# Miniprotein binders against Peroxisomal membrane associated protein 20 (pmp20): the designs that were tried, part 8

Target 1, 156 residues: Peroxisomal membrane associated protein 20 (pmp20), of Schizosaccharomyces pombe (o14313)
Amino acid sequence: MVAVGSTLPKVTLWENKPEEVVEFPSQGKFIIVGVPGAFTPPCSSQVPGYIANEKQFAAKGISGIYVVAVNDVFVTKAWKKSFDGGEQSGVHFVADWNGEFTKAFDAGFDASGLLGPLRSKRYAAVVENGKVVKVFIENEVTDVDISSADKVLSSL
Short names: E, the ipSAE of ESMFold2; O, the ipSAE of OpenDDE; V2, 0.75 times the mean of E and O plus 0.25 times the DockQ between their complexes.

## First folded at step 7 (miniprotein)

Design n3 (at its last look DockQ between E and O 0.88; V2 from the best seeds 0.00; counts 0 for: pae O 2.6 > 1.5)
Fold by ESMFold2, look of step 8:
Structure n3 (fold): chain B 156 residues (1-156), chain A 95 residues (1-95)
Amino acid sequence: as target 1 above (156 residues)
Amino acid sequence: MKIIIEVEITDPKTGEVFVYFFTVDSPERLEELLKELMRYIKKLGVDKIEVRVRADDPEKARELAELIVRIFKELGFTNIRVEIRGNEIRVTAEL
């Protein structure tokens, strides 16, 4: 399971375009939202809350929100644009195309019956000064409950 | 059944506080989860833990509290303190 007290895996991730890499902040607080897949109905019901609450998260000291999916960067970029206000949003839609971040973060599950051999469980993680300090892990990958924007925001 | 669990861990060296939030759907899943967490926590050298659990109703809370105490004793925890308020349980323990 995703380990509190640990630093993040040092694995390359992408956003927006194939040559653009993601660098997580080394200081301050930010949120990682792990999702089983872009464009899937449960993920598409969860993400609008993070977009709509960007300023509320910022007021709690959150410098960034990173939605991580085991998809390529063309998919995650298109997914971001599909939301109302998505293109203008500061929420990062991050591609873990080969699942290496997800595997190293111990957040993977076998989705070979539908989505592929490795996909991300549904979780949220609060990272403070490079260290995981809070983790919200759903019982089932289709659940959007404790990892919803409202629940994570209320914990801050 | 939905059981909501909050586990608070304090690093004895730094005083830093770490938190897990989980949902599980049965007492059996709660037992499995707690056993996995405690093995992980022991490896980290953490010597104190606080677990908060919300049950469906006060009678289920009493039953879960007895289960949690049994699990903590089996895992070698001492100084186990239990507080039950309605459908909510708070358990603190030391290794």
Scores: ipSAE 0.538, ipTM 0.829, lowest interface PAE 1.8, mean pLDDT 87
Fold by OpenDDE base, look of step 8:
Structure n3 (fold): chain B 156 residues (1-156), chain A 95 residues (1-95)
Amino acid sequence: as target 1 above (156 residues)
Amino acid sequence: MKIIIEVEITDPKTGEVFVYFFTVDSPERLEELLKELMRYIKKLGVDKIEVRVRADDPEKARELAELIVRIFKELGFTNIRVEIRGNEIRVTAEL
């Protein structure tokens, strides 16, 4: 389980293309959305809510939304484009290609039965000034409820 | 049965509030999650905890409250207080 009060792991993450480093804000509030896998049905049902409500999150002081998946950067880039309005969205689609962030963030699970030996649990985390302050964790990785955009938004 | 649980933790040194939200579909899973949280609670030196539960069925609120109290006792919490308002259960306890 992701630890509240923890600082974010110092792990290199990529967006859009290999070696294009994405950095989390050191100040302010932002959201990390952990998903088991790009293009998987439950994840594809969760992410549109964050894209659609990006402005509403911003209105509540969220400076950015970062979808993190244990997928390569080619997949995460393609996944962003697959959503209506996804390419134009300011929502970040981040490739944790080696799962280092997911491991360090204590958000991993064994998905060897379907997706691979390491994938991210389904969660949302609110980070403020570099520390995790709220964690929304699904009971099962196939569930999309507490980590949905609507639920997270309503909690802010 | 699917219930949403909110666990509030306050850092005794900074006063900062941290919150866990999670869902459970069984009493067993609830217990597992609460016990898992204790790793972080103890690490932070937390002396107070608050749990809010929204029950699907108001009639099950009492049963859920009793379960939470039992879990807290097993985890070593003291001064356990329970408030039930409709379908919402609030439990506070101290370490």
Scores: ipSAE 0.075, ipTM 0.527, lowest interface PAE 2.6, mean pLDDT 88
Fold by ESMFold2-Fast, scan of step 7:
Structure n3 (fold): chain B 156 residues (1-156), chain A 95 residues (1-95)
Amino acid sequence: as target 1 above (156 residues)
Amino acid sequence: MKIIIEVEITDPKTGEVFVYFFTVDSPERLEELLKELMRYIKKLGVDKIEVRVRADDPEKARELAELIVRIFKELGFTNIRVEIRGNEIRVTAEL
């Protein structure tokens, strides 16, 4: 499982276009939201909460919110644009194209019957000064409960 | 049944506090999850933990408290303390 106390895996991640590499902050607090797949109904119901509460998260000291999916950068960019207010949002939509981050973060599962052999579990992680300090893990990948924006906000 | 679990662990070397938040839908899944988590916690070198659980009602909380204590004893924990307040339970334990 996603390990509290650990540092983030050193793998290449992308946002917006193939040439744009994501760099996580080395200082301060930020949130990673792991989702099984862009454009799926449960994931599409979860993300709006993070977009809507971006300023509330900032008020709690959160410097960024990073939604990570095992999808290519064109898919994650299009998914962001599909949300009302998404394109204008500072929430990052990150492509873990080959699943290297998800596998190294120990957040992977086999969804071969539905989405493919390596997809991310549904979770939210609070990272502070390079370390994972809080992790919210759903019981089922189709559940949107403990990893929802309001639950994570209330923990800060 | 909805069971909300918070597991708080402290790094004995630095004093840093880490927290897991889970939900499960049955006592069976709670037992499976706690056993997996306890194996993971041993890797971190943690010897003291606090588990907070919220159940649907006080009756279920009491039953879950008994289950959690049994699991911790099976896994080798000692100095197990239980506090129940309504539908909330807090268990602290040491390895």
Scores: ipSAE 0.615, ipTM 0.812, lowest interface PAE 1.0, mean pLDDT 84
ESMFold2 (binder alone), look of step 8: mean pLDDT 79; pTM 0.757

Design n5 (from G0 with K38E L39H G40N V41P)
Fold by ESMFold2-Fast, scan of step 7:
Structure n5 (fold): chain B 156 residues (1-156), chain A 90 residues (1-90)
Amino acid sequence: as target 1 above (156 residues)
Amino acid sequence: MKIIIEVEIPDGFVYFFTVDSPERLEELLKELMRYIKEHNPDKIEVRVRADDPEKARELAELIVRIFKELGFTNIRVEIRGNEIRVTAEL
């Protein structure tokens, strides 16, 4: 997994449609939430906490929340729309199509059997001014504990 | 059994880990050692929480040994309920 103090890798990511590129802020504080797969039960139980607490995160100086999955942009867009209040939320649902960000962040694992050979571990990372300052890594990808919105928010 | 390890560093950086296997603990310790080698902090604090107090104590003792091997000379251990804190200074 990426180490605290590391510079955020520069990798192209997409949101909403294939031609819409996502750029992480170069200044300020934001959160990256890595999930193994869109529409899976544990991931679908974790994300609502971030949507519900968006204003509380903003009050703590968080300029954005980016949910990243190794899925195509149509899947991540549909997943966002599947949540109550999701489409109106400022939480970003980001497609890491080829797993380039996940590989560069050293957060990949082999999920062959159901999801595919490269998927993201479950984590939350706090990034400030282009550097990773906090990392919350789940031991098991099916666990939603230390990377939950409540735990991350309470650390800020 | 889940073991929660938190690492606090003077510059405000924090690591949070949940560990329930020996392999995962080994990965965590390697990452911690890598951080210490790259950043050479003068002070670091590790907090260990586990459902089994004996397991938390054994892990805290292992962390103390690692800090000594890395050159820290002022190591303190404090027990606060179900949490054990290991603080290391140069």
Scores: ipSAE 0.006, ipTM 0.361, lowest interface PAE 10.4, mean pLDDT 77

Design n6 (from G0 with I4F E6R E8T R49E)
Fold by ESMFold2-Fast, scan of step 7:
Structure n6 (fold): chain B 156 residues (1-156), chain A 90 residues (1-90)
Amino acid sequence: as target 1 above (156 residues)
Amino acid sequence: MKIFIRVTIPDGFVYFFTVDSPERLEELLKELMRYIKKLGVDKIEVRVEADDPEKARELAELIVRIFKELGFTNIRVEIRGNEIRVTAEL
C-alpha cells in the first residue's frame, strides 16, 4: 500500500462520463476511499457513511471525498445514484478504469476469482496539499472497519 | 478480539489499522516497520488498543519483541488500561 508522505500519483481518472476528467485538489485536505468494486455488498455498506457525514467532514476541513473503484464511469455513476441521498451528495464517485491510479497507489490486488484481475484494496486515505498524511487500510478487503467514515472522521 | 493500531512517524504522519488477533498484528506490524525502515525513519510510535488490560500487557511484550527483531533500540513502553504506547528508535 501507498506510504504516508507519498505524493499523489498524476494519473487520469474519470467521473460522470468518459470525457470528464477528475482533478484532485492541489491544496487543502481531502479523502480518497478505495473500494474493490461498485455494487458489491461490503462496498455498498461502507459508502453510505461517507455520504451521511459529508457535512461533518467539511467541518473538519475536508474539501472533498473521492470514492475510487476500478470500474468504468457508467458503473460508478449508476452506483452513486443507487444510494439514498447519493445523487444529491457532493461525494465524488471516480472511475479508475484502467486501474492506473490503484497500481500507482500500490493498492491493487488480484480478484480474478470474483471481480477481475486488478481491483483496489479497501482503504481510506487523507491527502493534504498533494501528500498522503493518513492511511486506513483494511486487513481483509471484505472488512469495513478501520476505513469506515466513523473511524476516519474521529481521526480528524 | 479487535485490535486497533495507530502508528505515528515524525511530523505527525499516521497509519491506522485494525486486526483480529495478535498473530495478524505481528504480520502487519513487521510489514509496516520494514516499510518505515526503507523510508529512513529512525523514530516511531505505536499505539494499540486491546480488549482488556491483560491482553494489552501481552501485546506490549509482542510489540517490543518485534521492534527488537527489526533492530530498533531505546524501546519505551507505556500501558494505560487497555491502551499500549510503544516508542522506539533505530
Scores: ipSAE 0.000, ipTM 0.199, lowest interface PAE 15.6, mean pLDDT 77

Design n7 (from G0 with M33I L59F F72Y)
Fold by ESMFold2-Fast, scan of step 7:
Structure n7 (fold): chain B 156 residues (1-156), chain A 90 residues (1-90)
Amino acid sequence: as target 1 above (156 residues)
Amino acid sequence: MKIIIEVEIPDGFVYFFTVDSPERLEELLKELIRYIKKLGVDKIEVRVRADDPEKAREFAELIVRIFKELGYTNIRVEIRGNEIRVTAEL
């Protein structure tokens, strides 16, 4: 996994459409939520907590929440729309379609037989002024525990 | 039964994770320590929390062994109820 205290990797990511590149803020505090795959049951149970607590995160100084999956932009956009309140939410659903961010974050694993040979582990990370300050790593990719919105919010 | 592990380096940088076995703790902790050590970090604090104090002690003892194996010579252990802190410095 990425080292706490290290600088956030500089890689290209996409949101909403193939031409729209997402850029992480260089200043301030924000959250990255890494999930193995859009539309899977454990990932679909974790994300609602971040949507529901968006204002509580903002009150703690969080400027944005970015859910990252090794999926194309059409899949991540459709997944956001599938949640109650998702379309109205400011939570970003980000496509790491070639896995560059996941590899640079050292969060990749081989899910061959289920999802494919490169998927993201489940984690949450707090980034402040370009540095990774906190990382929450699940024991298993199917676990939603330490990287849940409530646990991350409680640490802020 | 899940064991909660927090790994902190100076200035408030922290890893949070849970483990269900000594083998998983050893695997992940060695990975994290080797990586952050390559970044020039000399001091690491590991906090272990479990509902079962005996399990917390077992995992804390493993953490001490891992630090010794990786070359740390200044190791301190502090017990605080159901939380054990292991601080290691080169």
Scores: ipSAE 0.595, ipTM 0.820, lowest interface PAE 1.3, mean pLDDT 85

Design n8 (from G0 with V19I L28I L32M)
Fold by ESMFold2-Fast, scan of step 7:
Structure n8 (fold): chain B 156 residues (1-156), chain A 90 residues (1-90)
Amino acid sequence: as target 1 above (156 residues)
Amino acid sequence: MKIIIEVEIPDGFVYFFTIDSPERLEEILKEMMRYIKKLGVDKIEVRVRADDPEKARELAELIVRIFKELGFTNIRVEIRGNEIRVTAEL
């Protein structure tokens, strides 16, 4: 599972376009939200909470929210646009296209038969100055409970 | 019934998860031990919030048994209604 106390893997991630790379901040506090797949019902029910609470998170010192899925950038960009207020949101929708981040972060599972052999478990992680300080891990990848925006926000 | 579990290791690192059965709790705690051991951690605190005090007590007993199986010593339990804190050291 995603390990508290660990440092973030340094792997290539993308947002918006195949040529646009994303780097996580090395200082400050931010949130990573790992989801099994863009456009799936549980993932699509979880993300609106993060968009709606973006200002509340900022008030708690959160400099950014990064939703990470093992999908290509066209899929993650289209998914962001599918949410009401999504295009205007500062929430990042990050493509872990080949699953390198998910695997290195130890957040992977085999979803063969539906989504593919490497997908992300559902979690939220609070990262502070490059270290994972809090991890919210769902019991099942289809559950949206402990990793929801309100639960994470209440812990800050 | 929703049961909220928080597991804290030294220096303020915390895991948050929910469970719907005691069997799942044992699986999660054993998986966590792989990372705890790798990090050199010798102290752990588990906080449980259940919907009722009876479930909290049952879970506290299970957590104590799991910690003993995993080699922890100096296990302490504090109960406050439906909230339970179990602290253990190697």
Scores: ipSAE 0.420, ipTM 0.736, lowest interface PAE 2.1, mean pLDDT 81

Design s10_12 (from G0 with T18R V19I M33L)
Fold by ESMFold2-Fast, scan of step 7:
Structure s10_12 (fold): chain B 156 residues (1-156), chain A 90 residues (1-90)
Amino acid sequence: as target 1 above (156 residues)
Amino acid sequence: MKIIIEVEIPDGFVYFFRIDSPERLEELLKELLRYIKKLGVDKIEVRVRADDPEKARELAELIVRIFKELGFTNIRVEIRGNEIRVTAEL
């Protein structure tokens, strides 16, 4: 499972277009939101809370919010655009196309029969100065509860 | 049944879980405690929210049993309504 106290894996991730690499901040606090798949109903119900509370997160010292899915950049970019206020939001929609981050972060599961052989579990992680300090893990990947924006925000 | 678990280890690191059954709690807690023990953690606090005080008591008994099975000592339990707090050391 995602290890509290661990350092974030250094793997290549993408946002917006195939040639644009994402780098997580080495200092300060930020949020990673792991979702099983872009455009799925539970994931699409969870993400709006992070978009809506972006300023509240910033007020708590959060420098960024990164939604990570094992999808290509075209899918994650289109998914961001599909939300009201999504395009204008500073929330990052990050493509973990090969699942390298998800595997290295120990957040993978086999979703064969629905989404594919490697997808991310549903979680939220608070990272501070390169270390995972809090992790919120759902019981089932279809659950949206403990990893919701309001629960994470209330812990800060 | 809805169960919320918070596991805190030294220096302010916390896990937050939501689970739906005592069986799932046992599976998850055993896995997590084996993992934490491997990390060299020497103290731990587990907080659990249950549906009612009777279920909280039953869950407290289960958690204490699991801690003992995994070699933790100095186990202390505090039950306040629907919330359980268990602290333990190696």
Scores: ipSAE 0.315, ipTM 0.703, lowest interface PAE 2.9, mean pLDDT 83

Design s11_0 (from G0 with T18V)
Fold by ESMFold2-Fast, scan of step 7:
Structure s11_0 (fold): chain B 156 residues (1-156), chain A 90 residues (1-90)
Amino acid sequence: as target 1 above (156 residues)
Amino acid sequence: MKIIIEVEIPDGFVYFFVVDSPERLEELLKELMRYIKKLGVDKIEVRVRADDPEKARELAELIVRIFKELGFTNIRVEIRGNEIRVTAEL
């Protein structure tokens, strides 16, 4: 399971284009939202809450929100564009293409019957100055409850 | 049945979970406690919100039993309505 107190894994992640690498901030607070798969109904119901509350998160000192999925960069970019206000949002949609981040973060599970052999569990993590300070883990990957934007925001 | 759980370790690191049964809560706490023991954590606080006060009392008894089985000492329990706080040391 995703470990509170741990430092984020140093792995390559992508956003927007195959040549655009994403690095998480080393200072300040930000949120990682791990989702099993882009364009799936539960994931597509969870993300709008983070887009809608982006300014509220910023008011609580959150410098960025990073939605991470084991998908390629073309899929995550298209998924962001599919949401109302998504393309204008500062919320990052990050491709963990080979699942390296998900594996290193200990957030993987086998979804071979539907999405593939390595996908991310559903969680939200609050990172502060390089350390994971809060983790919200769903009981089932299809549940959107404790890792919802409202629940995470209320903890800040 | 909805059980909301917060597990805090020093210095302010917190896990937030929701489970649907006492059995799942037991599995979760045991997995988590095995993990945090490896981290050298010797103090822990568990906060639980149940559907009602009767369920809260039952869950408090379960949590205390789990902590005793896992070797924790100095276990203190506070119940306020449907909310439970358990603190323990290893």
Scores: ipSAE 0.481, ipTM 0.788, lowest interface PAE 1.8, mean pLDDT 84

Design s12_1 (from G0 with K2R Y35W R49E)
Fold by ESMFold2-Fast, scan of step 7:
Structure s12_1 (fold): chain B 156 residues (1-156), chain A 90 residues (1-90)
Amino acid sequence: as target 1 above (156 residues)
Amino acid sequence: MRIIIEVEIPDGFVYFFTVDSPERLEELLKELMRWIKKLGVDKIEVRVEADDPEKARELAELIVRIFKELGFTNIRVEIRGNEIRVTAEL
């Protein structure tokens, strides 16, 4: 997985529709939440914590929260809409359609037979001014513990 | 026990995951089905592969109960050995 101190890779990501590209901020502090797949139950149990705690994260200087999955944009948009308060939330649900970000971030794994040959590990990363300053990576992709919103928030 | 789950809904959504107990399966399916329901999907198919045929029968009963609790109708169940297929409508 990427080490603390690493520079955030620049790759194309998508949100809402195929024509809408997303870029991570080059300044300030924000959070990336990597999940193996939209609509999978462990991922769907993890994300509500980030939505519910948006204001608390903002109070700690977090300018944005980006949930990243190796899924197409229709799937990630629909997933955001599936959460209570999701559509109104400022939390970004971004599609790493071809896995370029996941590969560049060294967060990929082979889930063939279950989710596909390229999926993201489960993690949370705190990025400040283009550099990774904290990483919370789950030992097992089905676990939601160290990368939960509560754990990340308490570390800020 | 090892339980492999595949959920297919019309228009291309397919979900795969594994759990190690019926309790985890119930929790997982309830969460997944709530989100699918919010998407406005009115027909779904769930395939579950159990370790053995006895467990498959027990899991089929559990899945039907979960679907009924969530408001699904026209529930059809097919069991072949350790494989369970459930189709349902909202």
Scores: ipSAE 0.000, ipTM 0.095, lowest interface PAE 18.0, mean pLDDT 75

Design s12_12 (from G0 with K2R V19I M33L R49E)
Fold by ESMFold2-Fast, scan of step 7:
Structure s12_12 (fold): chain B 156 residues (1-156), chain A 90 residues (1-90)
Amino acid sequence: as target 1 above (156 residues)
Amino acid sequence: MRIIIEVEIPDGFVYFFTIDSPERLEELLKELLRYIKKLGVDKIEVRVEADDPEKARELAELIVRIFKELGFTNIRVEIRGNEIRVTAEL
């Protein structure tokens, strides 16, 4: 897993449609939430906490929340739309569809039995001015514990 | 206890989901099925491995109740010892 103090890898990511690329802010503080897959029960139980607490995160100086999955943009966009308040939320749902960010962030694992040969581990990372300052990685990808919104918010 | 949900979506893809939090089963299953219903899923299968046959029956009843509450039809239940399979269509 990426270490605290590391600089964010510069890779291409997508949001909303195949031709729309997303870039992480170079300044300020924001959160990356890595999930194994859109529409999975643990991921679908974890994300609503971030949507619900978006204003509380902003009050702690968080300029954005980025949910990253190794899925294509159609899947990540549909997943965002599936949540109550999702379409209106400022939480970003980002497609790492070739897994480049997940590999560079050292957060990949082989889920060939269920989801495919490259998926993201479950984690939350706090990034400040391009550097990782905190990492909350689950021991099991099906667990939603230390990477939950309330635990990350409490750490800020 | 282990719960595996198999979803056949339009375009021929099959997705697998797991729930490893038995205490939150009802909440997580309802959440997942509500989202799946919005996708226009052709059919869904829920497979559960319970701790014993009596708990398997109780879980099957719970799963059927949730499917009915969410408007699924053609619900079929198969129980083999500790293993439960529930299929449903929209």
Scores: ipSAE 0.000, ipTM 0.103, lowest interface PAE 17.4, mean pLDDT 75

Design s12_4 (from G0 with K2R L39R R49E)
Fold by ESMFold2-Fast, scan of step 7:
Structure s12_4 (fold): chain B 156 residues (1-156), chain A 90 residues (1-90)
Amino acid sequence: as target 1 above (156 residues)
Amino acid sequence: MRIIIEVEIPDGFVYFFTVDSPERLEELLKELMRYIKKRGVDKIEVRVEADDPEKARELAELIVRIFKELGFTNIRVEIRGNEIRVTAEL
C-alpha cells in the first residue's frame, strides 16, 4: 500500500502532450489523487470536488492538486476538458501511461475484470517537502468516501 | 455500520480509512500491521470512530485482541463515547 513517511518515486509522468513531462514540487505541500480510470463514473464524481475547492486548498497551503491515472495523456487531457470549469482549472491531470508511478508508489491493483491488469487504487495523498505525510485510501476502488475533496480538505 | 480509522506511525505520518464491518476492520488492521512491521515501525496509534458507544466498546476489544495476536505489547486503550484510541508497541 501507499507508504506514509516515504519519499515520492522519481518516474516520468506526462500532462497535456506526449512530450510534456510533469514534475512534482520538491518543496511545500501538494495533493496527489489516485484514480482507477479516467471517464469512469466513480472517478468522474470525485474530481469535481477538487476543482470546486481549489481555492480552499490553496488557502490551506496546498500549492497544487495532481489527479493521476494509468491512462495516456490524450485520455487524461480530454477527461479534464470534460468537467465544467475543468479546462480553466489549475488542477493537474497526469498520465501514468505505463503505470510506473502507480507500481513504485505501491498503489496498484489488478482490475482485469473491468479496466485492465494494472490500475491505481483510489486514494488521496498529502505530500510535504517530498514526503508523503497523509494518505486517504478507499476500501473499495468504486467508493468515493475518505478520499473525497471535503474529507481531505477538513484534515488540513 | 460505518467505521472511520486513523493510523499514526512515529514522526506524524497518518493513514485514513473507512470500513463498513468489524470483519473488514480486522482484515485491514492485520494487513496494515504486517506491512508496518516489515518497515521496522515499532510503535503505533490507532484511532477509530464508531456509530455508537456500544459498537466502540466492541471494536476496542477486537483491536486489542488483534494487536495481542500480532505480538504487540504495552497496549493502552482510551474510549470516549463512540471514539477509540489504542496505542501499542512491538
Scores: ipSAE 0.486, ipTM 0.787, lowest interface PAE 1.8, mean pLDDT 84

Design s12_8 (from G0 with K2R Y15W R49E)
Fold by ESMFold2-Fast, scan of step 7:
Structure s12_8 (fold): chain B 156 residues (1-156), chain A 90 residues (1-90)
Amino acid sequence: as target 1 above (156 residues)
Amino acid sequence: MRIIIEVEIPDGFVWFFTVDSPERLEELLKELMRYIKKLGVDKIEVRVEADDPEKARELAELIVRIFKELGFTNIRVEIRGNEIRVTAEL
């Protein structure tokens, strides 16, 4: 997995529609939440915590929360809409189309028996001024424990 | 031969997988069992098109055995000529 102190990879990511590029802030503090796949129950149990605590994260100096999945932009947009309050939240749902970010972040794993040859591990990362300062990676991709909103928020 | 697996996950999302042999089906189902309890999956459907009706029957029996070995207890089989459909529930 990416090490603490590493510089955030410069990779094109997409949100909302094929023409809309997402670029992570070069300054300030924000959170990346890596999930194996949109519309899976563990991810659906993890994401609401980030939406519900968005204001508390902002109070701790977090300028944004980015949920990243190796899915296309239509899937990640539809997934955001599936959550109560999702569309109204400022939480970003980001498509890592071909897994470039996931590979560069060293967060990929081979799920060929279930989801495909490249999917993201489940994690949360705190990034400050372009550098990874904290990483919360689950031992198993179906677990939602140390990468939960409560655990990350309590660390800030 | 192509084996199509459909897994219905709570929330109405459906996963589609394809494998080319019963051995690969068994591997996939074993991998899926790692998630099935955590994801709340209670139903899996397998569809296969065999070369002939006798081969279809043999394949259906093999698929049922695999599901039983993995702990599925409510297994339904439907054979229509060369096409097999097996639905397994926990």
Scores: ipSAE 0.000, ipTM 0.127, lowest interface PAE 14.8, mean pLDDT 72

Design s3_12 (from G0 with V14E V19I M33L)
Fold by ESMFold2-Fast, scan of step 7:
Parts: sequence; structure tokens; C-alpha cells
Structure s3_12 (fold): chain B 156 residues (1-156), chain A 90 residues (1-90)
Amino acid sequence: as target 1 above (156 residues)
Amino acid sequence: MKIIIEVEIPDGFEYFFTIDSPERLEELLKELLRYIKKLGVDKIEVRVRADDPEKARELAELIVRIFKELGFTNIRVEIRGNEIRVTAEL
């Protein structure tokens, strides 16, 4: 997995529609939440915590929260809409369609036995001015513990 | 139409989905149940809220069929107004 002190990779990501490219802020502090897959039960249980605590994160200086999954943009957009309050939330749901970000972030694993090849590990990363400053990587991809909103918020 | 799915698994997780068609419900439920089987969960409760009692009855039949197709047994269904609750075991 990416180490603390690493620079964010410059890889194309998408949000909302195929024509809409998302770029991470070059300045300020924000959070990346890597999940193995949209619409899976563990991922769907983890994300509501980030939506619910969005204002508390902002109070800690967090300018944005980006949920990243190796899924196409139609799937990530539909997933955001599936959450209560999701459409109104400022939390970004980002498509890493070809897994380029996940690979460059060294967060990929082979889930062929479960979901399909090349999925993201479960993690949360705090990024400040383009550098990774904290990482919360789950030991097992089905665990939602140290990368939960509560744990990450408590660390800020 | 608006269909709300709530899934309760014995490990304490709650999963909430809002969908707008029976076809989407079938797709989502099948994916969810396949994933649940891979996690080794042997008991599951699914709650679905429909627009009205007639739609709830139709959806209950669809949900039971999906559970049976995926190998679940001891399927129990409760319909209360526009709300459907299905409990099943592997």
C-alpha cells in the first residue's frame, strides 16, 4: 500500500458522467476512501458514516471526501443516489474504471473469487497538499474498522 | 415508483437501498444474496418498502422466488401494509 509521505498519482478519474473528469485538490486537506466495490454490503455500511459526518470532517479542516471504487461512472453515480441523503451530500463518488488509480496507489488486489479481477483494498487516506499524511488500511477487505468514519474523524 | 430495501444480517450490519423498479430490485437482490453467501452468512432478513399494499404483495412473490433460486430455505414472509419482511436461512 502507498506509504505516508507519498505523492498522489496523476491518473484520470470520473464522476457523474463519462465526460466529467475529477481532479484531486492540489492544496488543502482531504480524504480518500478506497472501497472494493459499489453496492457491496461492507462498502454500503461504511459510506453512510462519511456522509453523516461530512460537516464534522469540514470542521476539522477537511475540504472534501472522495469515495473511490473500481467501477464505471454510471455505477458509482447510482450508488451515491442509493444512500439516504446521498444525492444532497458533498461526498464525491469517483469511478476508477480501469483501476489505474488503485494500481498506482498500490491498493489493488485480486478479487476473482468474489467480485472479479482488480478491486481496491479497503482504506482511508488523509491527503494534505498533494501528499499522503495518514493511512488507515483494513487487514481484511471485508472489515470496516480502522477505515470507518468514526476512527478517521477521531484521528484528525 | 419508489422501493426501499433494508437488509439486516446477524453480524449487526444494516444495508439501505432505494430503487425505483421491480427489475432493479431483482438485479440488486440477486447480487446482494450472492455476496452474502460468499461471506458465510446463514441467516438474513430483507425489508422492502413499496408505494402501496398491492405492489408490496407482488414484490413479496418476486423476493421469495429469488431466495429460492439462490438456495435459501426456511423462507418466512410478512407483509404489513406497504412493507415486506423476508427472513431466510441457508
Scores: ipSAE 0.000, ipTM 0.096, lowest interface PAE 19.4, mean pLDDT 74

